# Designs tried in a protein design chat: VH-VL binders against o27280. Part 215

Target 1, 266 residues: o27280
Amino acid sequence: MDSMNVPEVLEIKRIVEESESVKTFIFSWDFRREVRPGQFVMVWDFRDEKPMSVSLIDPVRSEIGISIRRVGEFTDRVHGLSEGDLLGIRGPYGRGFELMGRDILLVGGGIGMAPLAALADEATARGMRVDALVAARTADELLFLDRLEAAGVNISTCTDDGSCGFKGFAHERLLTLEENHDMAAVCGPEPMMFQVMRILDERDVPAQLSLERYMKCAVGICGQCCLDDTGFRVCAEGPVFWSQELSRVREFGRYRRDPAGRRVPW

## First folded at step 10 (VH-VL)

Design G69 (framework fv_bamlanivimab)
Fold by ESMFold2-Fast, scan of step 10:
Structure G69 (fold): chain C 266 residues (1-266), chain A 119 residues (1-119), chain B 107 residues (1-107)
Amino acid sequence: as target 1 above (266 residues)
Amino acid sequence: QVQLVQSGAEVKKPGSSVKVSCKASGGTFRSYAISWVRQAPGQGLEWMGGIIPRFGKANYAQKFQGRVTITADKSTSTAYMELSSLRSEDTAVYYCARDDQYEGYFDPWGQGTAVTVSS
Amino acid sequence: DIQMTQSPSSLSASVGDRVTITCRASQSISSYLSWYQQKPGKAPKLLIYAASSLQSGVPSRFSGSGSGTDFTLTITSLQPEDFATYYCQQSYDTPRTFGQGTKVEIK
């Protein structure tokens, strides 16, 4: 029996408030069950279960952190919890990020910075030079800046409204950055990731992208586990993909599915 | 590099209130917390409370609950600590410090504000 | 509240000495322990966080160890600028609490 498929009831040890809409929940974790940046867990509040990326991995303290944005009934209930309350956790699931080379560019949008914050910790621990482009709608929604700064990461910011750093979208900011990197990791809204991928491809920078919508597929819950043009199962291969894999998927960054399964533009 | 600069020394009478300011400057991002720590003459360090400025959310040590109010003005990057019903035992140097939310250490610190309560 | 107790409350040492200061928590705090140095008339300075992580810019002669309830700050070769008061601080729970301080004085 695979113990990863059985929820374990864990106590919330600490809660860090990242923004008005994002909290990080910290749990004790037995690291005999390995966790890597880019993996996710299923969080169960004893009513509903949702996939959440692991945003903190600390084997020295035997702790993991899970960052959750308030977007609906489940996340509203979880945000109402306090230290000492219980949640069910199962996993980890999915393919994590792979690190290679001497330097890495992280490009994160909104809550997509959560798995990239864990990756930044691993990359800096390996002695890599880490540059991060952190994007959000407003300055108050830029996430993990303190944590990235403390880790020695070189940070560039952009906001849609211009309230911090470059005024514009992540891909527009990226066009003004002339630095070359051995690799990149990207996580955020799919249209942002698509535009960033195209620029990195033109610069010959290999990139890994994390597709949040496919996290349920990795645990066998989702009925739409195949990508449009590739025919492979995300539950076996995702949620993290190399840009070369995604460049063959016509749906990526262009279309989403409505409740009837029809393609609709982003 | 973040720097914290506090308001100047105050001399107050028992029963009055004092309000100390702490202005952040430099490479400070809004995603941080500010704590207030005091030190009476020849004594150790005592945490009073803290605030996350972008939310306006404050937490207080029980000893000061009801007498201390910690606030922040995001437009001026300034945190405030107001202590009411002053007693001679409140004579101390009051420090603000940036509070790391993950580790809970304090760095950097303001230079301190001496508050003397005397009749 | 979590109580932090330092030992000794004061010690006398000479330049070049190895100095050890201990800190005990009234309950387990994992590794949520920081050490500060304070010189007369100045604000405290962070030396070590997470029980053993050396703050950037702090000399390597300072080191921290321990977990749970028992923690140690070590200065391997005391320098003239190290004569100061040292404080431990727990960040495991609110309120944040400090040890009473250890004064390191010239022999």
Scores: ipSAE 0.006, ipTM 0.587, lowest interface PAE 9.1, mean pLDDT 85

Design G7 (framework fv_bamlanivimab)
Fold by ESMFold2-Fast, scan of step 10:
Order: sequence, then C-alpha cells, then structure tokens
Structure G7 (fold): chain C 266 residues (1-266), chain A 119 residues (1-119), chain B 107 residues (1-107)
Amino acid sequence: as target 1 above (266 residues)
Amino acid sequence: QVQLVQSGAEVKKPGSSVKVSCKASGGTFRSYAISWVRQAPGQGLEWMGRIIPRFGKANYAQKFQGRVTITADKSTSTAYMELSSLRSEDTAVYYCARDDQYEGYFDPWGQGTAVTVSS
Amino acid sequence: DIQMTQSPSSLSASVGDRVTITCRASQSISSYLSWYQQKPGKAPKLLIYAASSLQSGVPSRFSGSGSGTDFTLTITSLQPEDFATYYCQQSYDTPQTFGQGTKVEIK
C-alpha cells in the first residue's frame, strides 16, 4: 500500500473565487508525489470524501489547487471554509492527459475547464500553441478566462444565452473554427463532449476526454463499473480516455443510468 | 481591456468622511477583485483593503479596521471606499486597482483620487 | 505583517546603464512578488509579477528574479522613459505590503 492512499490533513493556504458557484482551494504539496493535469484527489471534510480534479499544479511554488463547484451538502460545507482551515487530501489518482505535437485545442464546459486550466499551463510551458473553447450557460459561469489569457492562450467563448461570445453550444462554435490541431482535450457535460468528439473524429484530430463518473472506478470504490448491459468491458483507467476508447461505449454522451440501472437520456 | 475610472478630487474637514468611487468598464465586473491603495504626498504605497464584488466580501488592513468600509454595486459595476474620522494624516491620493486573485498583483489601476484633509 | 525592504532608496543613472534594484521580504513569500513603475502624478504600472513574469506590453529590458526572501528587478539598458520610482509588492499574505520605493534619477 503506497502512502498516497492515506489522507493528509492540509491547511487551506488561499481561496480563489472563480465564480458565484466555484472556488479554487490552494494547498502546499510535496511534489515527491507527482501530480499531472487530468488527475484528481479525494477531498475529505472529516465527514464525507469526494473526488475533485486538480486545477493548478505549481511545483516551483510547491502548490496544488483544487476547484470545487457548489452542488450539494458536501460542497456547501467545503465552500463555507476559510483560509487556515483544514481538509484531508488523498491522491493523486487516475491517468492524466498526454501531450503531443505543437498545437492543442482545449474544449471545456463549466467546471470541466478546471482540469483543462492545469493542462493549459503545462502545454504553454512546453511551447505548444494553445487554443481554448470555453463554454457555459451564461457569461458569469465562464471559468478561468483571466488565467488562460495570462498564460497566452487563444480564447473563444460560447454561452447558451449569448451573453458572451458565440450564442450556442460548444460543438456549434467548433463547427465555425477551421484551424488544425495536433490533438485536443475535452472536459464538460457528457452530451457536449460526445458532440465535440464526433466533430474531432471527422477531422482526424486525436482527442482525450475526461469523465467524472469514472473517477470512483480509478480508486477502486466500485469494481462493478467495468461492464454495461451489452457485455462490453470498459477498463477503469479513467478519468481521461482517448476518443477511440469512448467510441465503443454506446452509452457515452447519450444516456445516463438511474438508480434502477435503466438508461435515461441526459 | 479593463479600465477603472475614479471620482474627482475632494477637500474635507477633519472628523468628516469621504467616499471615493471606482467604476469598471471593458470587462466582466463579476470577475474582479478590487483593492484600494493610498499614497500620501512624497510617501510610498499603502494597501487598505479589497473586495470581491460578486460576493460582497471585503478584507481590510488592520491599521484601517473600523474606519474603512469597502463596498460594491454590481448593477453599476462600481466599487466604493469610504474612510471615516478623517485626520490630516489621511491626505493622500487614493487608488483602486483590479486585484488578480491568483497572483495578487494590481492591474489595471484607476487614475487616483486626491483627498485633502484641512481646516 | 510581512515587511518589504528595498535597496537602494534612490540611485542616479545615465541612459544606457544597467540598473538593479533589490527587495527583501521579512519572511519567505515564495515567488509572490510584483514590481511596479510609478511616474510623478500617475498611477503605478505593473512591470513584473510572480517574481519573473513580464507583463504584456512591458519592454524586454525589464526582468525580475529571485524567490523566498530576496528579489531583484533589472533594467538592462536604461531609457529616458525609465526614470521613475519602482516598488516591489508581496501578495503571499494579507495585508499585501509594498517596499518603500526606489527612485531612479538622471545622473
């Protein structure tokens, strides 16, 4: 058993308010435990433990950041914390993004921009040209625009209501962008990711997609998540998957499972 | 692209209060944190406090705690700094500046508001 | 509070000179340090953040270095528009604090 499976109690050094519903919590980190963009940690508030993507990786400052959206009881409690308060952190877990080529397209929806912000930092540090398509319901919910701009990223935005940038969905905006990329990384709601994946596949752009629902499988919380009703085996290697791995999962982006195990449209 | 425009110069009596405004344009005000920094004649820069307008959350330097109040009006994209119980030592140029939450640097800055406290 | 001390308080230089200004923090601030330029009657202008990152639009003759407690701002070939007062600022902890300033004057 390695030491990454034992929670460490860490002090919240800084809190960045990203939006009305999203905060980034920054901790000192010992980088003898390497962290890569696309990986996640388990965050423990001394009552419940939840997986959260790492959104900031700074080995020079010995810091990591974890961005958390307020969506329920656990996240409400964590959002109530202040600098100096304590959280348990375990990890990192999962496979991270792989970078290749000279040019990368990032496509993020909502909180899905969190792991992509960390990836943008790494890609820029490697000298890659980074284009980001940032999508949200409204302008207030577009995340990390200032951080991406500071990193030298070329930004396109779209909002469902047209309050910032293109009026429409990420895949509709992507259809109007004709620039070639050596690879893409995608994170957001599954229906968005599915539509984006199809366009990138048609353009022969290799894509990596990050799926939150596979984070629990990566840490061994549920061993049975590897099979679906068709008998198709899905490896618990997440949360990041190449598009060719997801093309064989017919459920991806079209259906979710309810508590009874039935397929329900998103 | 973001620009900060401050209210005009003021001359105040000792014991009174002054309220300086800082109007943001060119970006999304909800994304800002706004800091207030003052500079007395011939002196250096002194941080007074900051606000994150979307939450109404303000932090103050201990030296000014109880005398300074920083507020924001999201509907007009305007931040305010009110300093009470003015003394001659409060004579200074007062600046607002956009505060980067990750790095804590200040950019852009407002043009400054001269406040003179005299009888 | 974290105290920021600049050295020197003032210096005289000629166009074309290499100028170095030092900033010392009373405790480690990692790389949470910014440098500003201020001309008489004007607001400060950001030059460098994160100890060594050049702000967009700032000439490449400006550079920053250092980490922990000791930091340096360098101007490699001083230009007429560079005669100004320079301030360092720590953003590691609240309250955010500035150095006392270094005035760069014409020799």
Scores: ipSAE 0.353, ipTM 0.724, lowest interface PAE 4.2, mean pLDDT 86

Design G70 (framework fv_bamlanivimab)
Fold by ESMFold2-Fast, scan of step 10:
Structure G70 (fold): chain C 266 residues (1-266), chain A 119 residues (1-119), chain B 107 residues (1-107)
Amino acid sequence: as target 1 above (266 residues)
Amino acid sequence: QVQLVQSGAEVKKPGSSVKVSCKASGGTFRSYAISWVRQAPGQGLEWMGWIIPRFGKANYAQKFQGRVTITADKSTSTAYMELSSLRSEDTAVYYCARDDQYEGYFDPWGQGTAVTVSS
Amino acid sequence: DIQMTQSPSSLSASVGDRVTITCRASQSISSYLSWYQQKPGKAPKLLIYAASSLQSGVPSRFSGSGSGTDFTLTITSLQPEDFATYYCQQSYDTPRTFGQGTKVEIK
């Protein structure tokens, strides 16, 4: 009897509108169930359930936040909910980020900033210096800039189209930034993460990367989240991996898996 | 170095409308909600409503529903509050303020716009 | 709507005094409470947010405490520039609501 595997029905306490397509749903949380940045929960709307990264962890207020981008039928339904409505939450699952040293670089793309926003809060609370490179295809996809600013994070932005900040890709912007960090954490599209990882490896900066995978499984039993060449599963052994663990994975940065488990190019 | 700058004082007749502007220096109002708060002479602070400029979503206090409209122009980083069917009791200083959605505190504030309704 | 009630509505104090102002919410608002200072002819200034977090640039003689429904603003060793009106504000829900204010006057 593992209480993590049974959904708790929780009331939506507050909704923060991050952008036209992203909302953060805030719930009261009993911190006897530890939650760490980089972990995810299964969100159940009483019809379907989907994995979502935890984007806010506030033990002082006994709250967690879950940021959801509107991309399909499930997320469209959840976006239609109001404060006071109910959702099922089970978890947390996966291993979270590990912090070390005095200085951390966060590199996030789009909704990938969600787990990194929670990490930024923990790192600043520990007295670390936090630099964030927030990347997106367009300005509308840059998330959490106001929250990061409020936390005292040093922010750099870039967009592929030049609509905000540096014009170019995250790895191109990274090449123009200060090289000295004790560690890095990266979350976003896999092609972006792959390029960023290579640069950080050349700089001898240890990096942790958070992987998202298509998922349809019973808790802890999932063929959809397996990585090529390793056989480990994101929901059991991830979603956070050190760059050294990902360096031998043929799939990383090249392929994703569809709901049927087939490899699909990025 | 974020600052909110409001339009100047206005004198209006009963039954008319007033539209007050709030211009943000920098990109601040695109990342936060902008709340409108008024204060009648010698009275306390009264929240009227807010807008999230990035997607134009506005919400209003029930007392002002039907009379207040809050809008934002992203190209000029300016929020607007329009109050219609003015009455003498609408005489007040009107403030805009950046509303932190996570904590809900107001900082910074505009300098205020005095609106006097008299015949 | 959440009603915010401050006590007292006014008080008289001398420089060097310890001043306490209380704020009560009609329902639990957790720690979603801010305190503001307002001087005549000026916009309010944020002092405290999240019930107890001191805003950058605000003197350490200001402190906040409380949770749920009962909150306190304390000013230790009152200074001449502290004679002003103070407001509490809840941010737990919309509409945002303020207390009626507490005027701190020279004794």
Scores: ipSAE 0.006, ipTM 0.541, lowest interface PAE 9.9, mean pLDDT 85

Design G71 (framework fv_bamlanivimab)
Fold by ESMFold2-Fast, scan of step 10:
Order: sequence, then C-alpha cells, then structure tokens
Structure G71 (fold): chain C 266 residues (1-266), chain A 119 residues (1-119), chain B 107 residues (1-107)
Amino acid sequence: as target 1 above (266 residues)
Amino acid sequence: QVQLVQSGAEVKKPGSSVKVSCKASGGTFRSYAISWVRQAPGQGLEWMGYIIPRFGKANYAQKFQGRVTITADKSTSTAYMELSSLRSEDTAVYYCARDDQYEGYFDPWGQGTAVTVSS
Amino acid sequence: DIQMTQSPSSLSASVGDRVTITCRASQSISSYLSWYQQKPGKAPKLLIYAASSLQSGVPSRFSGSGSGTDFTLTITSLQPEDFATYYCQQSYDTPRTFGQGTKVEIK
C-alpha cells in the first residue's frame, strides 16, 4: 500500500483506440487504494506530469483505465507508447461523483465522456437506469458509444455538424429529451456544462459537474487550482462539484484566467 | 440492433486476390470495430484482424501481415477484407463480426462468405 | 501469441446431462474470455463474455467460470439444441485467439 503522493511505475497492459485523437491506457491496480468515478491521477512520462481522469475502474480484474486526448507535446509522447511500456501514476486525487436515486442522466462532451464512462459502469452495476447524451463536433469524435451500449445505457448523440444524431449542441439536444432523472452528471467544455446546468436546474434535477481545467496541483501541494470567487482548490475539493456550488461562481462558464491573472473569455 | 450482411461466395485461382464485403445496418457503424475471422473446412476459428471504421485504424494477425488489407467505407457502412496471393489453404468461410473493443467479444456475426481457391 | 487449449476435443452426451468444457490459456488473461456456440453451416453465437457474464437471450443453463489461465463452460442440463461445437476466445491481447473447439455429440 503506497501513499497517494508517491508515483508508481506501472506497465501499460492494454491500449484501446477510442478515436483518431483519444486512447485509453489500461493498467493493473491494487484496489486497496480505492478509485471512484470522477477522480483523477497524475500521469508521469518521466519528463512531465499531467492530470488525467480515470475512465475505467474494474476491481474484479484489478484494472484502471486512463483516457488521453492528443492535444500537445506531453500527450503526443504518451500516444507514441506501446503495450509493455511504463508510465508513472500517482493518486487517485479529488472528489468523485456521488450516485443517488434510480434514474440518472450523463451529459458528456468530447473527452469529458471519459470520467462519465466509469460512472456509467458503476451505475449500471448497481442496477440503475442510465441515459447518456454524448456530444462531439463530428461523428468520428463521439467517444465510448460501444462501451455504453454494452453496459445497457440508453444513448442519445449530437454532433455540431449533424454527422451523427441530433445536429446541434448538447444543451439544444437536452431540451428534446425526457425529464425522468433523479440526478445528472456532466463533463465537457465549460460553456457546454454551464448551458446544460441551467436546463437541469429549471427541471429540478440535481447535477454534478466535473471541472478538469484547473487540475494543476496534487492534493495538498499548492492552491493554484482555485475557483475565482470561492477559493476552492479544484484538485482537493473538486474536480466534481454539485450545481448549487457552481451556481455561485461568477467565473464558471464565462471566463478563465491567463498566467498573469487576466480574464480571458471562453 | 446491428446486423451484418456479407457478399456472396467466391471461387478464385491461386495467386489471385479476393475482396469480401460486410455491410452493417442498424446501430451506428462508426461506433464499433469490425473483426474478420476465418474457418477452413472442418477446422476451428482463426482471427485475421480488425478495423475501427471511425478513423480507419486496422490491426492484423502477424500470419496475415502483408497479405491482408482491412478497410471501411463509412458512407456506405461497409467493411472490406482483401486477401492477396491466394493459396489453396486460404479456402475457408470468412466472417465479419462486431468487435467490442473493451471486452473483445464478437457479436453479432455476419452470415459468412465461402471462398474457394482452386486451379 | 496467447495459445488457447480446450479439453476435451469432443464428448458424447445425452439430453439432461451436465456438460463441462475447459479452456486453458498459455499465460494469464485475467477474465478476458468469451465462449461461443457454433452449429454446422452457421456463424458462431456468443454465449458468455468476461469469463462469467451471460449474453442476453442465452439460456441460464449455460454458465462460465474461471480467471487467469483456467476457465470452464458448464451446461447444467443439456437440451437437444445444445449439440454443437463450442469455442473459447481470449481478448486480453492481440492477436485474438480461439481454442481448437469442443464438439458435443449425441450419445
């Protein structure tokens, strides 16, 4: 049993190709160190360390999966790795999702489906009814549809370009879906999450939202992962927040801070 | 519900190539992988490779590397398996099947395409 | 490549019998194992995945067990429609590999 702050060097057991730009890396995991959907780990390629959400949690097989989108130098290097190669993993960190009720809605955009896929597995294993709205720019960027379908999830899709499912944005598609949910979990671009949150609030559906953009600090190391108005440390108190917590944050969905602390619109 | 329908039987000469099609209907073709599995008369099942149509990524069993090409046309929801330099031992029924990338099971299967290689 | 070996290669049984088929992997495959049923002239049909998960629509008399290297398919009360060839398949690594098959014949 290791401290969460000590990186473990783990072998990549399997790689699942999710899309042109997304891969899931699967590792053996000792579940005496519990992992919950919505938590993240720090992934170390022996040069740089970046936070990544856990997308697969399988205690029966003693495996976790980490889904990574190729968006920069670090992720490009990691995508070049093969089964048998090594990565440093430390964690898990952060507050995960809480399941409640019998019927849940998942709303995911792009790589935001990664933590929601893990949540879907847990919810279906508990016998819950799961509806998922999976959103992407194009059909080729929709993620985890096979996995969600195999788990018995009821799937709705939308794409900005109309290449699969509803043509339009996640919040526009949500307006056409049924209102029979005890809770919702949402993860994706912040502007999308803000619009979705507003609709769920009007429907009186409690929502949990995952804020991944501020995960630059491990638990207890620094405070740079703070939300503007509240001082919450995302890596310690998030990344998952209830909608009532985020409704009081003026920054959420509207702007972010650059390195100099200046407001930058989304 | 996904259904897979394959092209009809082929009789080929040694040294030629064969291209078998597998058309998906129902479900979203782009959302899953397609594997190809063959079965020689009276023999067991042999996996040849798969394709993930969403981005055209294919992977092949080493035995077939250099002779097999698996492709997909997303506009027609059709996967193809082309096997070149045919030999008599390539006589088999060729199946396509939906491949679950996480679990790796095959379901559903196409009905199969008989390929006979003879002089 | 991961080699899958089934035992027995064939067996004779009567309706109502309990039938067990074993599958051994040349290295640990965790629970990444599926079982298929194939009747003459037909495509294989998925029975069990993840070593022990029964596929929707498959009768409950079929069950799977095992992990690591040793796996078992059990048919608790053989029915006339169960006379077929059964295959195990690992999906832990590429290439995907199948056992050689077990033919269940009427006695």
Scores: ipSAE 0.194, ipTM 0.674, lowest interface PAE 6.1, mean pLDDT 86

Design G72 (framework fv_bamlanivimab)
Fold by ESMFold2-Fast, scan of step 10:
Structure G72 (fold): chain C 266 residues (1-266), chain A 119 residues (1-119), chain B 107 residues (1-107)
Amino acid sequence: as target 1 above (266 residues)
Amino acid sequence: QVQLVQSGAEVKKPGSSVKVSCKASGGTFRSYAISWVRQAPGQGLEWMGDIIPRFGKANYAQKFQGRVTITADKSTSTAYMELSSLRSEDTAVYYCARDDQYEGYFDPWGQGTAVTVSS
Amino acid sequence: DIQMTQSPSSLSASVGDRVTITCRASQSISSYLSWYQQKPGKAPKLLIYAASSLQSGVPSRFSGSGSGTDFTLTITSLQPEDFATYYCQQSYDTPRTFGQGTKVEIK
């Protein structure tokens, strides 16, 4: 039986408070069902189901972590839960990140650092040199810095308000970083990812980008999971795409679609 | 890298309260949790509770619930542990320690604050 | 509460000896176990976390093993500075609990 399409009711084993608005929920996981960095799960609170990034993958302890930002009714309810409470988990879904070469640049904005934190763990375990550019609006919204530091990651920070590290946006900070990398992985707000992708393309650095914001269904069969020019279904073909795939998508970084299918600027 | 420095030794009468401070330097004070652990003379280590300074929310061991209050002042990067209704059995060295939220280990530790309760 | 029991409560050893200290949890704690060293008048020092991960700066003669309920701290070639009290601690559930300690004394 395909256990990926049936929600498993799991007990919340531990909750880590990453910031005022972000928590990581940790569950026991049977790793006969493989999970890779960049994949997502559907989280069911017995009322609604939403896609969430897998941010911790620990086969030694048989645990996964799911990081959730408080942004609305569903996530407010989930944030109100305690250790010992139950959630339905279905998945994993989507294409994970691929690692190549000897060094990698991670560029994460806000909650986009969640899947990149899992990737950082795998890259460092492989012996890769990992540089991370962690971006947020304020210092209090920078995520996973302690975890990245513990893993031996070389960290640069930037905040819009200058409260930690470089004052400015991720792409502005990236322009001041001149080191070459064999690859990059990028996750965050789509406008940030678009600007970062353009810089990496000019530097001839192959990049993978995660389009988690567009996921609206588990199987990728809905208009909101499609990209304008190519017909890519984010849940089925993504959420991780190579930069050369996204460079041909006119919609990426420029506009999104509302529930009626209308184009709306970012 | 974080260093924790605690306030000095206290001698208190039974029934009074004591408030111990723990000042963090280095690293981002808001990015970690602080646990309080005590050790009575010749005895082992006993966890009292913790706080995540960015949220100001504290958790307490049941044994100390109602007598202990843990707080944090983000502007001074200082955590506090206040223990009320002191008894002779509360005579101990009180430690603060940085608490890793993922693994739950304590590192670094403050140097400790000796609290003696005597009549 | 999860009860942590160490054995032995004390042991006598000589420099160069192999020392083994065990810690037992009253229920499974996976690998959420840390080991600390404490010298008289000093704060505890982290040696091992996650049952087997050596803290940076700690000599390689220290190692940890085990999972579930039974855990071991090993010192492969005891040095003069290793005479101290050692504590295990579980972080699986609240309240966090410690073993009663094992005192390693000069023979």
Scores: ipSAE 0.006, ipTM 0.529, lowest interface PAE 12.0, mean pLDDT 85

Design G73 (framework fv_bamlanivimab)
Fold by ESMFold2-Fast, scan of step 10:
Structure G73 (fold): chain C 266 residues (1-266), chain A 119 residues (1-119), chain B 107 residues (1-107)
Amino acid sequence: as target 1 above (266 residues)
Amino acid sequence: QVQLVQSGAEVKKPGSSVKVSCKASGGTFRKYAISWVRQAPGQGLEWMGRIIPRFGKANYAQKFQGRVTITADKSTSTAYMELSSLRSEDTAVYYCARDDQYEGYFDPWGQGTAVTVSS
Amino acid sequence: DIQMTQSPSSLSASVGDRVTITCRASQSISSYLSWYQQKPGKAPKLLIYDASSLQSGVPSRFSGSGSGTDFTLTITSLQPEDFATYYCQQSYDTPYTFGQGTKVEIK
């Protein structure tokens, strides 16, 4: 256990450029600490530490991958690193996705495709039929299409601007797709996930949703565990939640909390 | 879809430098690494180094460190390999190749650039 | 550096033969091994990656196997266009390294 709470300094073995703003950093990993799709690690650049979802899990090669979007000072510094440079990694943390049935729908928006790419590999290895709806604002922001195709995944795309696939939002595209999935997994912007969850609930498809904002809760930072203003706290281990756990949470998809804990609209 | 097209053959004097270009056409330059591999007459393949275009930094085989510089111009989708202080042992065909970032395999390859170093 | 050793250095074969080429790494490279075919005056062509994955467009008579330190390329029912030099390559660690090559010649 002690080894999971102390950052291990690992060498960046390979870097994959996924898009203008997203890179995947690949590390050798000792699979005596098992990693499952949906779990995250804490990435330490020797100044700051941030939670990042695991996007590649390869026990045969003894490797994990972590996909990082460039959005601020920490991620800008990490994006400036090269193969051979060092990062601290601790974890994994959180509960992973659970796979059920024979068919799964993946719905990912932007960087939310990162944990879903790892899940696609596991679902395919289990012999499941995998359909993925990959959503982004523009074609340049669609992630992991080549990797999903190589895994045998059936891919649908949508972009807000219509530059690739369906023109519109993920939930609008989902309404035009055939149903008949035993389960779904969803990760992306919270408003997108809320709309997708509602459609899946109407179709009676059990869904798991990965909420980035609750990753800190899983490592003992409790501010993000409060999901409404009535004093009710969902202290379940995140970041993955079943749709039934989220269906009556008033804040999900409507409001977020700033660092001071105040409600702000999306 | 992506094709790599290299600059033409070069004949150089010992002690000079050579700069070989590798232009990507028909596809995306940005999303993969470019490796340089040479092959001396009658010999096997020797990896020299690679560049990931957006990082702007290259990795080199130790044998070539200090003599080789690999760069990329994203605006023209062109990678370059410059080798300095040329010796007769540097006579070879120099290839660029798209380096799959996850697997490290090379596909496609450029057609090769023959570099002859003679006095 | 990781050293890659191929066996044999050359072999003679006839059309229709089964050809086996082996590659040994000086340390474990998991499945980070690729096989290439090279014809005289041409650039190498990728045949197999990840030790056993057949590249799109490559005939099914080519197959790869192995993990760790020992790897094999097999060509079943050798065709005239298969007379070439074959190279293994590790991508487990930089510098990437190639085997010395195996020349497959007409008997």
Scores: ipSAE 0.000, ipTM 0.455, lowest interface PAE 15.1, mean pLDDT 84

Design G74 (framework fv_bamlanivimab)
Fold by ESMFold2-Fast, scan of step 10:
Structure G74 (fold): chain C 266 residues (1-266), chain A 119 residues (1-119), chain B 107 residues (1-107)
Amino acid sequence: as target 1 above (266 residues)
Amino acid sequence: QVQLVQSGAEVKKPGSSVKVSCKASGGTFRSYAISWVRQAPGQGLEWMGRIIPRFGKARYAQKFQGRVTITADKSTSTAYMELSSLRSEDTAVYYCARDDQYEGYFDPWGQGTAVTVSS
Amino acid sequence: DIQMTQSPSSLSASVGDRVTITCRASQSISSYLSWYQQKPGKAPKLLIYDASSLQSGVPSRFSGSGSGTDFTLTITSLQPEDFATYYCQQSYDTPWTFGQGTKVEIK
């Protein structure tokens, strides 16, 4: 309904600092507007509006959480806010994750753990067995480990520098894991997601991947929603896609295009 | 696990101010929200306010707004509570406590600082 | 502000007794309720959070229940170290508020 497309001014109820660069903002939420893991909202600071994934969904307490990484002027301003301050929230938008089977593998890199943390809560509430591979550049950038542990999730970590867990990249760690799962959900930098997707496809594990750059397409705020130069159009049903959909996209995980149409490596 | 250590007991005159410190140590690197709770002799617990040290912004109970200031020194992981215009009714033990940012419960607590306001 | 009312204000009990303390919120606080134990001269100790979740290291004879406006702390088979004052606390909205306390005394 139209009420979903009008920003609601909400009070920041609680702020959780997840790391030096990531905070979770918690708001009371009316769950007549259902929210599912993998969906996003538009966050409005009364100057600019940006899409943010929902990282906490608690219908029993009537709360949602939105995790925001500090990467530019908008996010710097939002990070300067305090409990009791107001933000505009519009949504939810986009296609969320679908759960199937009994066993799920979560593979998250950096802030990509945010939507996966919400998914872990839903999967455990449904009685699924949850394994998580949490990846970051350093130990300080590993996110949501305490939440996953509290939810009963089996956690493996890897860091590029070896400061926590396996030394190396997510896909390298995944190759050393011997389990097969009914499904997987993956969120993080596109090069990581591409490598992980290839391994899961080879193991015949259906995977869903969340692509941040397609959040704007879901609300009609983008210039071009094309992933390759043959004119192939990625459906505005993002940000979550099945690996079968992404395997047909030449650009996924390899490069992106600037406004002039030139290839830019990740 | 996080530990909180508070400054020692204070005796103050009416109209003066008191500043109590709370040093946090231990645990994984995460922001601590620090709440201040007081307890007058023979009375219950009363929440005064909180701060998230990394942000330097505090929130206060309305009863104390205008005369309580909660601050933090991020470099030393130390929170401070300053109460001005002291009255005899401010005689209490003042506690700092780690405030769970998701649930809002308090664990651990500092050992407490006795503040006596008398002539 | 959300008002928290405990009942009873005090009670006398013997070792081995089952003790029940209730806490009522002036408005719905979902499950945002914690219970604390305080012994004379000591800081409060967290026993239960999220209405019914037992804090690590707290004996299983302590349990919590309830949601919305009505909450209960139960101590089964009371031990000598359990004679203390107990407080409930809501964290649904600021200011966070405590009940007035329930003193559990030796009969």
Scores: ipSAE 0.006, ipTM 0.503, lowest interface PAE 11.3, mean pLDDT 84

